# VH-VL binders against Serine/arginine-rich splicing factor 11 (SRSF11): the designs that were tried, part 7

Target 1, 81 residues: Serine/arginine-rich splicing factor 11 (SRSF11), of Homo sapiens (Human) (q05519r33to113)
Amino acid sequence: EVIQVTNVSPSASSEQMRTLFGFLGKIDELRLFPPDDSPLPVSSRVCFVKFHDPDSAVVAQHLTNTVFVDRALIVVPYAEG
Short names: E, the ipSAE of ESMFold2; O, the ipSAE of OpenDDE; V2, 0.75 times the mean of E and O plus 0.25 times the DockQ between their complexes.

## First folded at step 4 (VH-VL; framework fv_canakinumab)

Design j5 (at its last look DockQ between E and O 0.78; V2 from the best seeds 0.00; counts 0 for: pae E 5.8 > 2)
Fold by ESMFold2-Fast, scan of step 5:
Structure j5 (fold): chain C 81 residues (1-81), chain A 118 residues (1-118), chain B 107 residues (1-107)
Amino acid sequence: as target 1 above (81 residues)
Amino acid sequence: QVQLVESGGGVVQPGRSLRLSCAASGFTFSTYAMNWVRQAPGKGLEWVAIISYKGSNKYYADSVKGRFTISRDNSKNTLYLQMNGLRAEDTAVYYCAKDQYLSGFDYWGQGTLVTVSS
Amino acid sequence: EIVLTQSPDFQSVTPKEKVTITCRASQSIGSYLHWYQQKPDQSPKLLIKYASRSISGVPSRFSGSGSGTDFTLTINSLEAEDAAAYYCHQYYSYPWTFGPGTKVDIK
């Protein structure tokens, strides 16, 4: 039920991520790293989304290769390697 | 190929109701949000409503809130717009449009004309 | 709601000339703006996404730029088939809104 979204634009906000993934289902938790107010300069960000409905996590993986802002998202199930 | 086909438009008197349908094919309908967009004769585009992939989330333009209801039946690959309390200003061609995960409306139907007049 | 305005509302252009269409938002919307083309008696077609990203199958003469409140659609060498209305569309915040459109005609 948790997805990891990588290759997120540095200009994307937590609210924009909630809007995008909220179309796919109710979001229980969303964490964008580094946070929106971070002073750290970064070239990309990572987002974790926990959906209320596990089916939403499966559908969200179809967003892989979807251009959001200025780059294609990479969406995978959250798993430890 | 991707196809969206609207139906249900026609001439209706003010205050009455009409239901539009949009039949989808050529893509996995159940995984995409869907939109209704309208265009009054000779005028520009006006977004009407969006529905999430399972139908649990919906948003409407202020002009139609409380009068229009968007819904979908994923088992039939069909999108609906229930229009109640129709007004002359609702006269327009109504398009259904596929949302490509907030990356734009990548496919549109041909439109169906709704005329509200006495 | 976020209001989008476009200029000019109408433009008649000689073939091969450069066309510039402007879209302005009533508040900052980042790069969350799409452009659509609508030819007479046809459905709209997605032309540019995220202010500046190209769409497969759209000729390279079309380009977009801008961020925040000011956005531009450019056709660098107008062809006859480009006679159409062009609309900007913000997807930053509900309700979604479109600009009023710019009609481009051939002289």
Scores: ipSAE 0.008, ipTM 0.682, lowest interface PAE 9.0, mean pLDDT 86
Fold by ESMFold2, look of step 4:
Structure j5 (fold): chain C 81 residues (1-81), chain A 118 residues (1-118), chain B 107 residues (1-107)
Amino acid sequence: as target 1 above (81 residues)
Amino acid sequence: QVQLVESGGGVVQPGRSLRLSCAASGFTFSTYAMNWVRQAPGKGLEWVAIISYKGSNKYYADSVKGRFTISRDNSKNTLYLQMNGLRAEDTAVYYCAKDQYLSGFDYWGQGTLVTVSS
Amino acid sequence: EIVLTQSPDFQSVTPKEKVTITCRASQSIGSYLHWYQQKPDQSPKLLIKYASRSISGVPSRFSGSGSGTDFTLTINSLEAEDAAAYYCHQYYSYPWTFGPGTKVDIK
């Protein structure tokens, strides 16, 4: 299952996000928007994480309201329709 | 309310093995990464190892890689450190520490002393 | 490996005076730096997270600042109970590393 992480600090890199969510299990795929190397000025980022073990995605939602860097994360299930 | 209690320290000869345990209570152990940190007598802090909440990710300091194994049993709320090939420089107090999702180590045990001496 | 250095190694300070402890990283670590206090014969205690964020239950006289490579822990108006070792700790990348510590004593 895929989670959507919003309200991510613009200072957070994909490597930092991978380290954070890797505490919860193997990550099959992680994408950060905008990417680390994007020149675009942004006020926040969005990250999508696919865990190898689906129950890691359920546990990851407990990180909602956890301050990471400068603001509280919002972690919810991502439905692809 | 949160408690971490290390045990299993002692005096051992170089090259021997020792297994440390850390009993956790007062929080949902199975949703947090856990760390071992050591401190040689009179010296500073040295991070040793981390394990993810289900044990699928493990990382080690270079000084212990290949000799130490971190593990956990979530049904017993217990963290372990298997220490093989012990050396004099491994002499330290070993602390169990709760990882607050990259926000630092918010709770520490009292430590258990490991002395490696002939 | 990211190396942290601290200055000074030791500081003896008159009560009520300001204490300043610096930590320098060998490469930029953003704000991914925490501070710990360790009183004699005790376990470390988390004092400041993310360079400058306060921790509930930590006295307001403790503050942190800095970003990148240069960080400062400040004790405004030192109290006797603040005699301890202070460690910076980077949480930017493995292996996690600590600074060598700064011992603060009461003159």
Scores: ipSAE 0.072, ipTM 0.771, lowest interface PAE 5.8, mean pLDDT 89
Fold by OpenDDE, look of step 4:
Parts: structure tokens; C-alpha cells; sequence
Structure j5 (fold): chain C 81 residues (1-81), chain A 118 residues (1-118), chain B 107 residues (1-107)
């Protein structure tokens, strides 16, 4: 029920990511790296989203290649250790 | 070609109910959030409500919260707006608008007019 | 809620002139602002996304700029067909809101 989203724009906030993936279903947890309050400039960020419904994670993978802000997202399943 | 067609508008008295429909075609309906936006005669645009892909999340403008219900039937590619307790200030053209992953409403219907008057 | 204001409310412009429309947000919204064009008796049309990003099919004379609280829509060399109302729209946080609109007429 967890996905990893890469190629996330530095201009995308955690709130925007939550809004976007919230369209797919209830989110139990979302983490964005680096975080919004990070002082270090970055060229790209990574987002982890844990969905309450595993089916939402499957659907989320269809967002791969969808342009968000200024670049195409890459959404893959993520197995937590 | 993407097409959105609203229906269900008409003239109703205050306190009555009305149900709008939006028939969608030309895209994978179930993979996009959908919105209702209204425009009172001679006025600006007002966001009304949004519904997520499967309808699990819904958000409303304060002006309609508790009275309006947004819903969808993905098997029918149809968006709905149930409007209860209608008021004169609800008089407007109601548009269904397709969300493009927070990149704006890239497609709009032609709208359906709702007139609330005694 | 985030309140958007626009300036001016109305302007009448001679063709080929430059048009500037301003949108101001009550709080910082980054670049989470879109612009729409609505011609008379038509539905709104997405014009600019994310403050400055172009939309396929929109003439290059339309451009957007700004971030934070102040945004600008520019029509470089107005055409007669550009007579319309223009609205800014924030999607930073719910409830999503529109600006009051700016009406552009042709002299």
C-alpha cells in the first residue's frame, strides 16, 4: 500500500502531494524528501505515500509519466523494510 | 475528444432540491478528479466542490457545505451535484470541470442554468 | 480561505496594445495559480497554469508571471478575439477560490 514517487519538482509541497495523491484515496502517511523546510536547494524530491486502501497504490502507479508542475512523475510500488 | 455535458438545471423555488448531472466522454473518467464551478448571472466564477477519482474524498465551498453533495458514478462516466435547501443566491450557471492533476481545469462543460426564485 | 483580488476590474484596450492584469493573494501560494479566459456566452478556458506555464493551443501572446502573492497575466499585442473576462484561480489550499475577474473590452 506504499508507493514511491520520484522526479518530484522542488516546487511541489507536501500539501500539494497530499492533495494530488489524495485524489486516489485515503492517505495514511506521506513523506516528502527533502522536507519543505529543508534549507538545502535540490533539483528533485522523492515522495512516499502510504494508502489506506492497497488498491489506491495500484492506481497511483498509473500516474507515471504524468506531468506535475514541471516534470513527469515516476510512481512505483515501495516495499517497506 | 473530451466532452462534458451538464443537465438537470431549471427553475425551482427556495428550499427545493435539484440534482445536476454531467456526462463525461473522451477520457478515462475514473482517473480524474471532477469539479463543479458556478457563475451567477453577470458575476464571476465560484468553485463549488471537488470529488476524487473514486469519490472517497470530497471538498466543498463553505457557501454550499451541508446543502450540496457531489458524487460520481464511474461506471456511467457521470458526475452529480445534489442540491438541497436551494437559496436565491444559488442561482447560477453550473459548470462541470475536469481537473488535470492540479494543473487547472482543462475542460469545462457548457453549463446548466439553475434559477432559484419564489 | 485564501482571497484573490484582481486589478483592474475593467479595461478597454485598443488592438495591438499590451494588456496587464494583476492578481493578488491574501497569503503566499507559491506558484499554485492558474488563469482562465471566458469569452462572452462561452465556458471558461484554461489559459496559464502554475503562474507562468503555457497551455497547448493558447496563443504565445499570452503569458503569466509571479509567485507568492502577486501574479500578472500579460497579453502582448491584444487581438480583437481577446475580448473576454479573465480570472485567476488558486489551488494552494481548500477551499479553492477564484479572483473576481477582469473584463477586457476592445476599443
Amino acid sequence: as target 1 above (81 residues)
Amino acid sequence: QVQLVESGGGVVQPGRSLRLSCAASGFTFSTYAMNWVRQAPGKGLEWVAIISYKGSNKYYADSVKGRFTISRDNSKNTLYLQMNGLRAEDTAVYYCAKDQYLSGFDYWGQGTLVTVSS
Amino acid sequence: EIVLTQSPDFQSVTPKEKVTITCRASQSIGSYLHWYQQKPDQSPKLLIKYASRSISGVPSRFSGSGSGTDFTLTINSLEAEDAAAYYCHQYYSYPWTFGPGTKVDIK
Scores: ipSAE 0.378, ipTM 0.880, lowest interface PAE 1.3, mean pLDDT 94
ESMFold2 (binder alone), look of step 4: mean pLDDT 92; pTM 0.941

Design j6 (at its last look DockQ between E and O 0.28; V2 from the best seeds 0.00; counts 0 for: pae E 9.6 > 2)
Fold by OpenDDE, look of step 4:
Order: C-alpha cells, then structure tokens, then sequence
Structure j6 (fold): chain C 81 residues (1-81), chain A 118 residues (1-118), chain B 107 residues (1-107)
C-alpha cells in the first residue's frame, strides 16, 4: 500500500503531492524528502505515499511518466521493511 | 469499457430546480474524481464543478456557486448535479466527465440538455 | 480565475496542410494544460495532456507544445475527419477553465 515517487520537482510542495495522490485514494501517510522546510537545495525530491487501500497504490503507478510541475514522475511500489 | 450516461435534462422555467444524474460503468467509480462540464448552444465548454473520489472535496465555477451542488453515490456509481435557482444562461448540454487525477477528462458522457426558458 | 485565450477563432484548411492553434494563459500554469477535440454533434475527447503528452488512440499527427503561458496544438497534415472544435483547458488552479475554442473547417 506504499508507493515511492521519484523525480519530484523541488518546486512541488507536500500539499501538492497530497492533492495529486489524494485523488487516487485515502492517504494514511505522506512524506516528502527533503521536506518543504529544508534549506538544502536539491535537483529532485522523493515522495512516499501510504494509501489506506492497497489497490490505490496500484492505481497510482499509472502516474508514471506523467509530468508534474516540470518533470515526469516515476511511481513504483515500495516495501517498507 | 468506460461508459457515462447523463440523464435528467429537460425544459424548466427560471427559478426552478433540476437534478441531473450520471451513471458510470466500466471503471472503479469510487477511485476517481468526477466533473460536470456544460456547453451552451453554439458556444464553448465551461467547467461547472468537480467532486473528489470520496465526495469530501468539491469545487465550483463562480457562475454556479451557491446554486448548484455536486454529489455522488459511490454505491450506485452515480454522479449528481442539483441545480437550484436556474437561469436562462444555465441553458446548455451538461456533460459528466471522468477525471484522470488532474490529468484531464479522459471520458465524457453524451450529455443531457437543460433548457431554461419562461 | 485563470483566463485562457485561443487563436485563431476559426480556420478553414485544405486537407494535408499543417494546422497550428495557440492557447495563452493569463498567468503561468506550467504544463497543466490539456487539449480537447469536439467533432460536430459529439462529446469532447481528450487529445493531448500536460501540454505535450500523447493520448492512446489519438493519431500521431496531433502534437502539443509549450509551457508557462503559451501553448500550441499542431495538426501535421490535416485529415478531413479532423474538422472539429479544439479547446485548451487548464487544471493548474480552481476554477478549472477552458479556452474559447478554435473551429477548424475543411476547404
């Protein structure tokens, strides 16, 4: 029920990520790295999304190669442990 | 295959109410936001409203805000548009359109005509 | 709201000619723009997503480009079946808005 989203724009906010993936299903947890309040400049960010419904995680993978903000997302399943 | 079928259109007088329905099939309805888009005769497309997958979030065009209410029943795979205080300028074909998680509307119904005239 | 404009309003084109339709946003919307095609007496159809991404089932002669405020839909070698109205659509910020449309007719 967890996905990893890579190639996230540095300009994307946690709120925007939540809005995007929130359309797919209920989100139990979302973490964006580095966080919005991080002073470190980065070229790309990584987002982890835990969906309440595991099927939503499967559906979310359809967003792979979808441009978000300024670059194409890569959405893959992620094993927490 | 995805199918969207609107119904409920008709001729009504100004100030009256009308409720449109959109029956969805061919996809997991409860996982997608849904939209209403209308088109006045001989005119362009106008976005009306959107409702999130769960129905918890709704947004409206300013032209219908306070008068129209979008809703859904996921158990029935049905989208609704309650239209109150109808005006002549609300005359249009009303389409229900499937959202693609902020990637456009990939499927549209055939539309239902609403005519508001005295 | 974000206002979209389109140019031209109407275009009559000979088959096999190149068609260019522009869409301009009142403010920067990144790539959050879609194109729709609406043939006479039909429902709109998603044609291009995210300014330039192709849609399955859409002929390759259709392409989109642009970002920020200026966008272009191109039909490389117009076919008779391409006679339709074309609309740009922004989903950057609520309310969602459409361009006024461009009608393409066949000479």
Amino acid sequence: as target 1 above (81 residues)
Amino acid sequence: QVQLVESGGGVVQPGRSLRLSCAASGFTFSRYAMNWVRQAPGKGLEWVAIISYSGSNKYYADSVKGRFTISRDNSKNTLYLQMNGLRAEDTAVYYCAKDTWLTGFDYWGQGTLVTVSS
Amino acid sequence: EIVLTQSPDFQSVTPKEKVTITCRASQSIGSYLHWYQQKPDQSPKLLIKYASQSISGVPSRFSGSGSGTDFTLTINSLEAEDAAAYYCHQYYRYPWTFGPGTKVDIK
Scores: ipSAE 0.033, ipTM 0.794, lowest interface PAE 3.3, mean pLDDT 92
Fold by ESMFold2, look of step 4:
Structure j6 (fold): chain C 81 residues (1-81), chain A 118 residues (1-118), chain B 107 residues (1-107)
Amino acid sequence: as target 1 above (81 residues)
Amino acid sequence: QVQLVESGGGVVQPGRSLRLSCAASGFTFSRYAMNWVRQAPGKGLEWVAIISYSGSNKYYADSVKGRFTISRDNSKNTLYLQMNGLRAEDTAVYYCAKDTWLTGFDYWGQGTLVTVSS
Amino acid sequence: EIVLTQSPDFQSVTPKEKVTITCRASQSIGSYLHWYQQKPDQSPKLLIKYASQSISGVPSRFSGSGSGTDFTLTINSLEAEDAAAYYCHQYYRYPWTFGPGTKVDIK
């Protein structure tokens, strides 16, 4: 199952996101937009996390409203078409 | 009223084993990652290990990999550190620390002293 | 591994004076740096999170600043109870690492 994480600090890296969500379960795929090496200036980033176990995605939604770096994360389910 | 209480420290000879326990109360233990941090006498803090909320993910400092095992029992609200092959360099006060969603260690136990004496 | 250095190693400071402690990371860690206070014979206590964010119950005389590789903890008017060791701690990448500490004593 895939979660969408929004309101992510522009200074957050994909490695930091992988560390955070990796404690909730095995990650099959993680994508951060813009990616770490993007020169694009942004005010926030979006991260998609695909967990191996669907239960991890349910637990991860508990992180909604948790301050990470400088702002509260929004973690919701994301259905891939 | 968060409380963390370490136990199991003592004096042991090199090569022996000890198991530390940390009893947790005043918070939902099963929702938080937990850490062990140690401090050799007169020295600074050294992170030892972290375990995820469910116990499925564990990470260790290089100095203890292969010798120490972190574990937890969420039904007993207890964190453990199994320390095998103890060396003089492992002499330290060992603290358990509550992780605040990977945003810092907001509560620490009082520590338990491990002395490895040749 | 991300190495943190601190300066100074020691400060002996007159009460009411400003204390400045610096921490430098071997690579950029954004704002993923925390400060801890450890009074003699006590457990560490979280003082500042994310380089500059306040912690409930910590006196307002404590503040943090910086990002990237250079970070500062400031005690704007030192009190006698502030005699302690101060540690920076990076939470950016495993293994987690602490700075070597700065001891602050009262003159």
Scores: ipSAE 0.009, ipTM 0.678, lowest interface PAE 9.6, mean pLDDT 87
ESMFold2 (binder alone), look of step 4: mean pLDDT 92; pTM 0.942

## First folded at step 5 (VH-VL)

Design k02 (from j5 with heavy chain T31N K54R, light chain R53Q; framework fv_canakinumab)
Fold by ESMFold2-Fast, scan of step 5:
Structure k02 (fold): chain C 81 residues (1-81), chain A 118 residues (1-118), chain B 107 residues (1-107)
Amino acid sequence: as target 1 above (81 residues)
Amino acid sequence: QVQLVESGGGVVQPGRSLRLSCAASGFTFSNYAMNWVRQAPGKGLEWVAIISYRGSNKYYADSVKGRFTISRDNSKNTLYLQMNGLRAEDTAVYYCAKDQYLSGFDYWGQGTLVTVSS
Amino acid sequence: EIVLTQSPDFQSVTPKEKVTITCRASQSIGSYLHWYQQKPDQSPKLLIKYASQSISGVPSRFSGSGSGTDFTLTINSLEAEDAAAYYCHQYYSYPWTFGPGTKVDIK
């Protein structure tokens, strides 16, 4: 039910990520690293999204290669090895 | 059985207002984004607006921005479209449509006709 | 705004013939394109999702293909019940847009 989103633009905010993934279903938790208030300059960010409905996590993987802000997202199931 | 039933359509004069309703049943309404799509007589489909599952996010087609407002009441399983400043080009059958987690509109209502004429 | 165009506008087809409908996007939309069928005086029905994925309950004679800007809906062997308008729909960027539609009639 948790997805890992990599290659997230440094300009994207937690609110923008919540808006994007919120259209796919109810979000239980969303965490963006580094946080929006981080003083560190970064070239990309990583987001974790926990959906209430497992089907939302499966559908979210279709967003892989979707350009969001200035680069294509990479969406994978979290902790699959 | 999933069912969507629109109501509130009718004949109105230009510049007036009208509110459409869509009653949903057969699924957990509060878990899905909802859309309004319209179709002018003899024409194709035109997307109008979307509202997120809690109602906090909304997007509109440019043709209706500033005039139409989409809203929902999850306690009543009902979707609304408040239409203000109606114009002749708003004449259409209005459908409510359920979003299947961005996988398309899997269920549609029967539609309600709005005719804007003087 | 992403503009979708469809061809042909109209076609009258003999039963059992293969039907091909094309949809072209004004910019690349990946595979974020869905197809709908609308019969006269009825609401639209989802036929194909994400360019090529089947929908439960839709006959196997319907298939979709393509990515980027060029997409195709194929009806492998036309049946009388397939007389309808067909619309493509992009889910890539707001505002959502539909193609103008292709009407398929039976000879």
Scores: ipSAE 0.008, ipTM 0.652, lowest interface PAE 9.3, mean pLDDT 85

Design k03 (from j5 with heavy chain T31Y, light chain G30S; framework fv_canakinumab)
Fold by ESMFold2-Fast, scan of step 5:
Structure k03 (fold): chain C 81 residues (1-81), chain A 118 residues (1-118), chain B 107 residues (1-107)
Amino acid sequence: as target 1 above (81 residues)
Amino acid sequence: QVQLVESGGGVVQPGRSLRLSCAASGFTFSYYAMNWVRQAPGKGLEWVAIISYKGSNKYYADSVKGRFTISRDNSKNTLYLQMNGLRAEDTAVYYCAKDQYLSGFDYWGQGTLVTVSS
Amino acid sequence: EIVLTQSPDFQSVTPKEKVTITCRASQSISSYLHWYQQKPDQSPKLLIKYASRSISGVPSRFSGSGSGTDFTLTINSLEAEDAAAYYCHQYYSYPWTFGPGTKVDIK
């Protein structure tokens, strides 16, 4: 029920990611790296979203190749490490 | 092909209630968030509410919060807007609109007119 | 809430001329802006998404540009069927808001 979102725009905020993925279901946890106020210069960010409903994680994968802000998102199930 | 058909509009007195429906066809309704947008006569567009694909998350414009309730029935491919405590300023054409994963409202219904008058 | 303003409110344009419509946001909204076209007695139609991205089926004479607080919709060569109201729409934060609209008439 956890997805990993890569190729996230450096100008996208945690609030905007929560809004986008919140349309797909209740979010238990959302982590955007680096954080919104990080001084690290980055060309892209990574977001992890834990949904309350496992169906939300499945539907979210349909967002792969959808342009959000200025680039296409890559949404995959989070691999258990 | 894709169609959204609103119904339930009419003339109603202030303080009364009205329920709008939007029947969807031609796409997998249960995969997409849905919106209500209204337009007062001769005025511009005003966003009213959004509901997530399963109905778990809802957001409202401040002008309607506490009075309007958005809901959906995915088994019937139908979106609803329950409007309570109607005021003259709620007079508008109400459109339902499909959200394409926050990439804009790609399909709209024809609208249904709600007139709140004494 | 984020307030969007549009200019001009109204313009009457000769066919084949260039039309420019401006949308300004009260605070930065990055590129989280869509444009819609509404013809008389019709529902709105999505015209441009994410400030500058084209929509399949929309004529190439329509283009969008801008980011942050200043956005522009351009109709490179106006056709008769382009007489309509044009609205910008931000989805940067709730509540979603629309601009007041720009009406384009043909001379």
Scores: ipSAE 0.009, ipTM 0.710, lowest interface PAE 8.0, mean pLDDT 87

Design k04 (from j5 with heavy chain T31I, light chain S93N; framework fv_canakinumab)
Fold by ESMFold2-Fast, scan of step 5:
Structure k04 (fold): chain C 81 residues (1-81), chain A 118 residues (1-118), chain B 107 residues (1-107)
Amino acid sequence: as target 1 above (81 residues)
Amino acid sequence: QVQLVESGGGVVQPGRSLRLSCAASGFTFSIYAMNWVRQAPGKGLEWVAIISYKGSNKYYADSVKGRFTISRDNSKNTLYLQMNGLRAEDTAVYYCAKDQYLSGFDYWGQGTLVTVSS
Amino acid sequence: EIVLTQSPDFQSVTPKEKVTITCRASQSIGSYLHWYQQKPDQSPKLLIKYASRSISGVPSRFSGSGSGTDFTLTINSLEAEDAAAYYCHQYYNYPWTFGPGTKVDIK
């Protein structure tokens, strides 16, 4: 029920990610790396979203290749490494 | 072939109620947020309301809060707008519009005219 | 609410001329700005997303630019079929709002 979102714009905020994925269902946990307040210059960010409903994680895969801010998102199910 | 077809518009007196429907086909309706947007005769576009894919989240324009209710029935691929306490300023063509994950409204219906007058 | 203003309100243009439409937001909205085209007696059509990104099927003569508070839609060589109203739309914060529109007519 956890998705990994890569190719996230460095200009996107945690609030904006919550708005986007919140339309797919209740979010139990959302973490954006590096955090919004990070001083590190990065070319892209990674977001992890834990949905309350597992079906929301499946539906979220349809956001793959959706342009958000300045680039297309890559959304995949998160599995243990 | 994506289609959105609105219905339910008509002429009603002030204070009355009307329910609009939007029948969707050609895409998986149940995984997209849906919007209502209206346009008064000869005027511009005004966003009215949005509903999340399962219907758990809804937002409204200030002008319609407390009077309009957006809802959906995913088993019928249909979006609804219940309009109560109608006023002359609600006179407009009402469009349903598909939300492409906040990347804009990629498909619109043909619109249905609501006229509120005596 | 975030207020969007557009200029000009109306313009009548000869085919092949360049058309520039501006949209100004009352506060910074990053690149959360989309453009729509509405031809007479038709529904609106998504034209440009996220200020500058193209939409499949939209002619390359349409382009968008800008960020923050100032945005521009450009039609580099107007065709007869481009006679329409053009609207900007911000997706930054609720409530969603549209600009008042710019009407482009062909002489």
Scores: ipSAE 0.008, ipTM 0.705, lowest interface PAE 7.9, mean pLDDT 86

Design k10 (from j5 with heavy chain Y53W K54R; framework fv_canakinumab)
Fold by ESMFold2-Fast, scan of step 5:
Structure k10 (fold): chain C 81 residues (1-81), chain A 118 residues (1-118), chain B 107 residues (1-107)
Amino acid sequence: as target 1 above (81 residues)
Amino acid sequence: QVQLVESGGGVVQPGRSLRLSCAASGFTFSTYAMNWVRQAPGKGLEWVAIISWRGSNKYYADSVKGRFTISRDNSKNTLYLQMNGLRAEDTAVYYCAKDQYLSGFDYWGQGTLVTVSS
Amino acid sequence: EIVLTQSPDFQSVTPKEKVTITCRASQSIGSYLHWYQQKPDQSPKLLIKYASRSISGVPSRFSGSGSGTDFTLTINSLEAEDAAAYYCHQYYSYPWTFGPGTKVDIK
């Protein structure tokens, strides 16, 4: 029920990611790396979203190639190990 | 071919209620967020409300909060707007608009006119 | 609430002239701005998304630019069918808001 979102704009915020993915269902956990206030210079960010409903994670994968801020998102299922 | 068809508009007195419907076809309705947008005669566009794909999340313009309720029936491919406590300033053409997951309102219906007057 | 302002309010333009419409946001909205065209007696149509991204089926004479608070919609060479109202729309935060519109008419 966890998705990995890559190619996230460096100017996107955690709150904007919550707004976007929140439309697909209740979010149990969202982590954006590096964090919003990170001093690290990055060209893109990675976001992990844990949905309450597994169906939301399936639908979220349809957001792959959706332009968010200034670039297309890449959304894939996430599995630890 | 995507189609959105609004209905339910009409003339109603202040303080009364109306329910608008939007019949959707040509896409998988249950996987898209939907919006209502209105336009007063001769005026610009005003966003009214949004509902997420399953109906779990809803947001409203401040002007309609507490009076309007957005809902959907995915089994019927239909979007609704329940309008209570109608005021003269609610007079407008009401459009339903398909939302490509916050990427813009890519399709709009023809609109349905709501006139609030005595 | 994020307020959008547009200029000019109205412009009467001869065919083939370049038209520039501006949209200003009351706070920075990144590139979360869309443009819509509404012809007389028609529903609005999505014209440009995320400030500068083209929409399939929209003529190449339409282009968008800008970020932050200042945005521009350009029609490189106005055609008769371009007589319409043009609206900017911020997609940054709720509530969603539209600009007041710019009406473009043919001389």
Scores: ipSAE 0.008, ipTM 0.678, lowest interface PAE 8.8, mean pLDDT 87

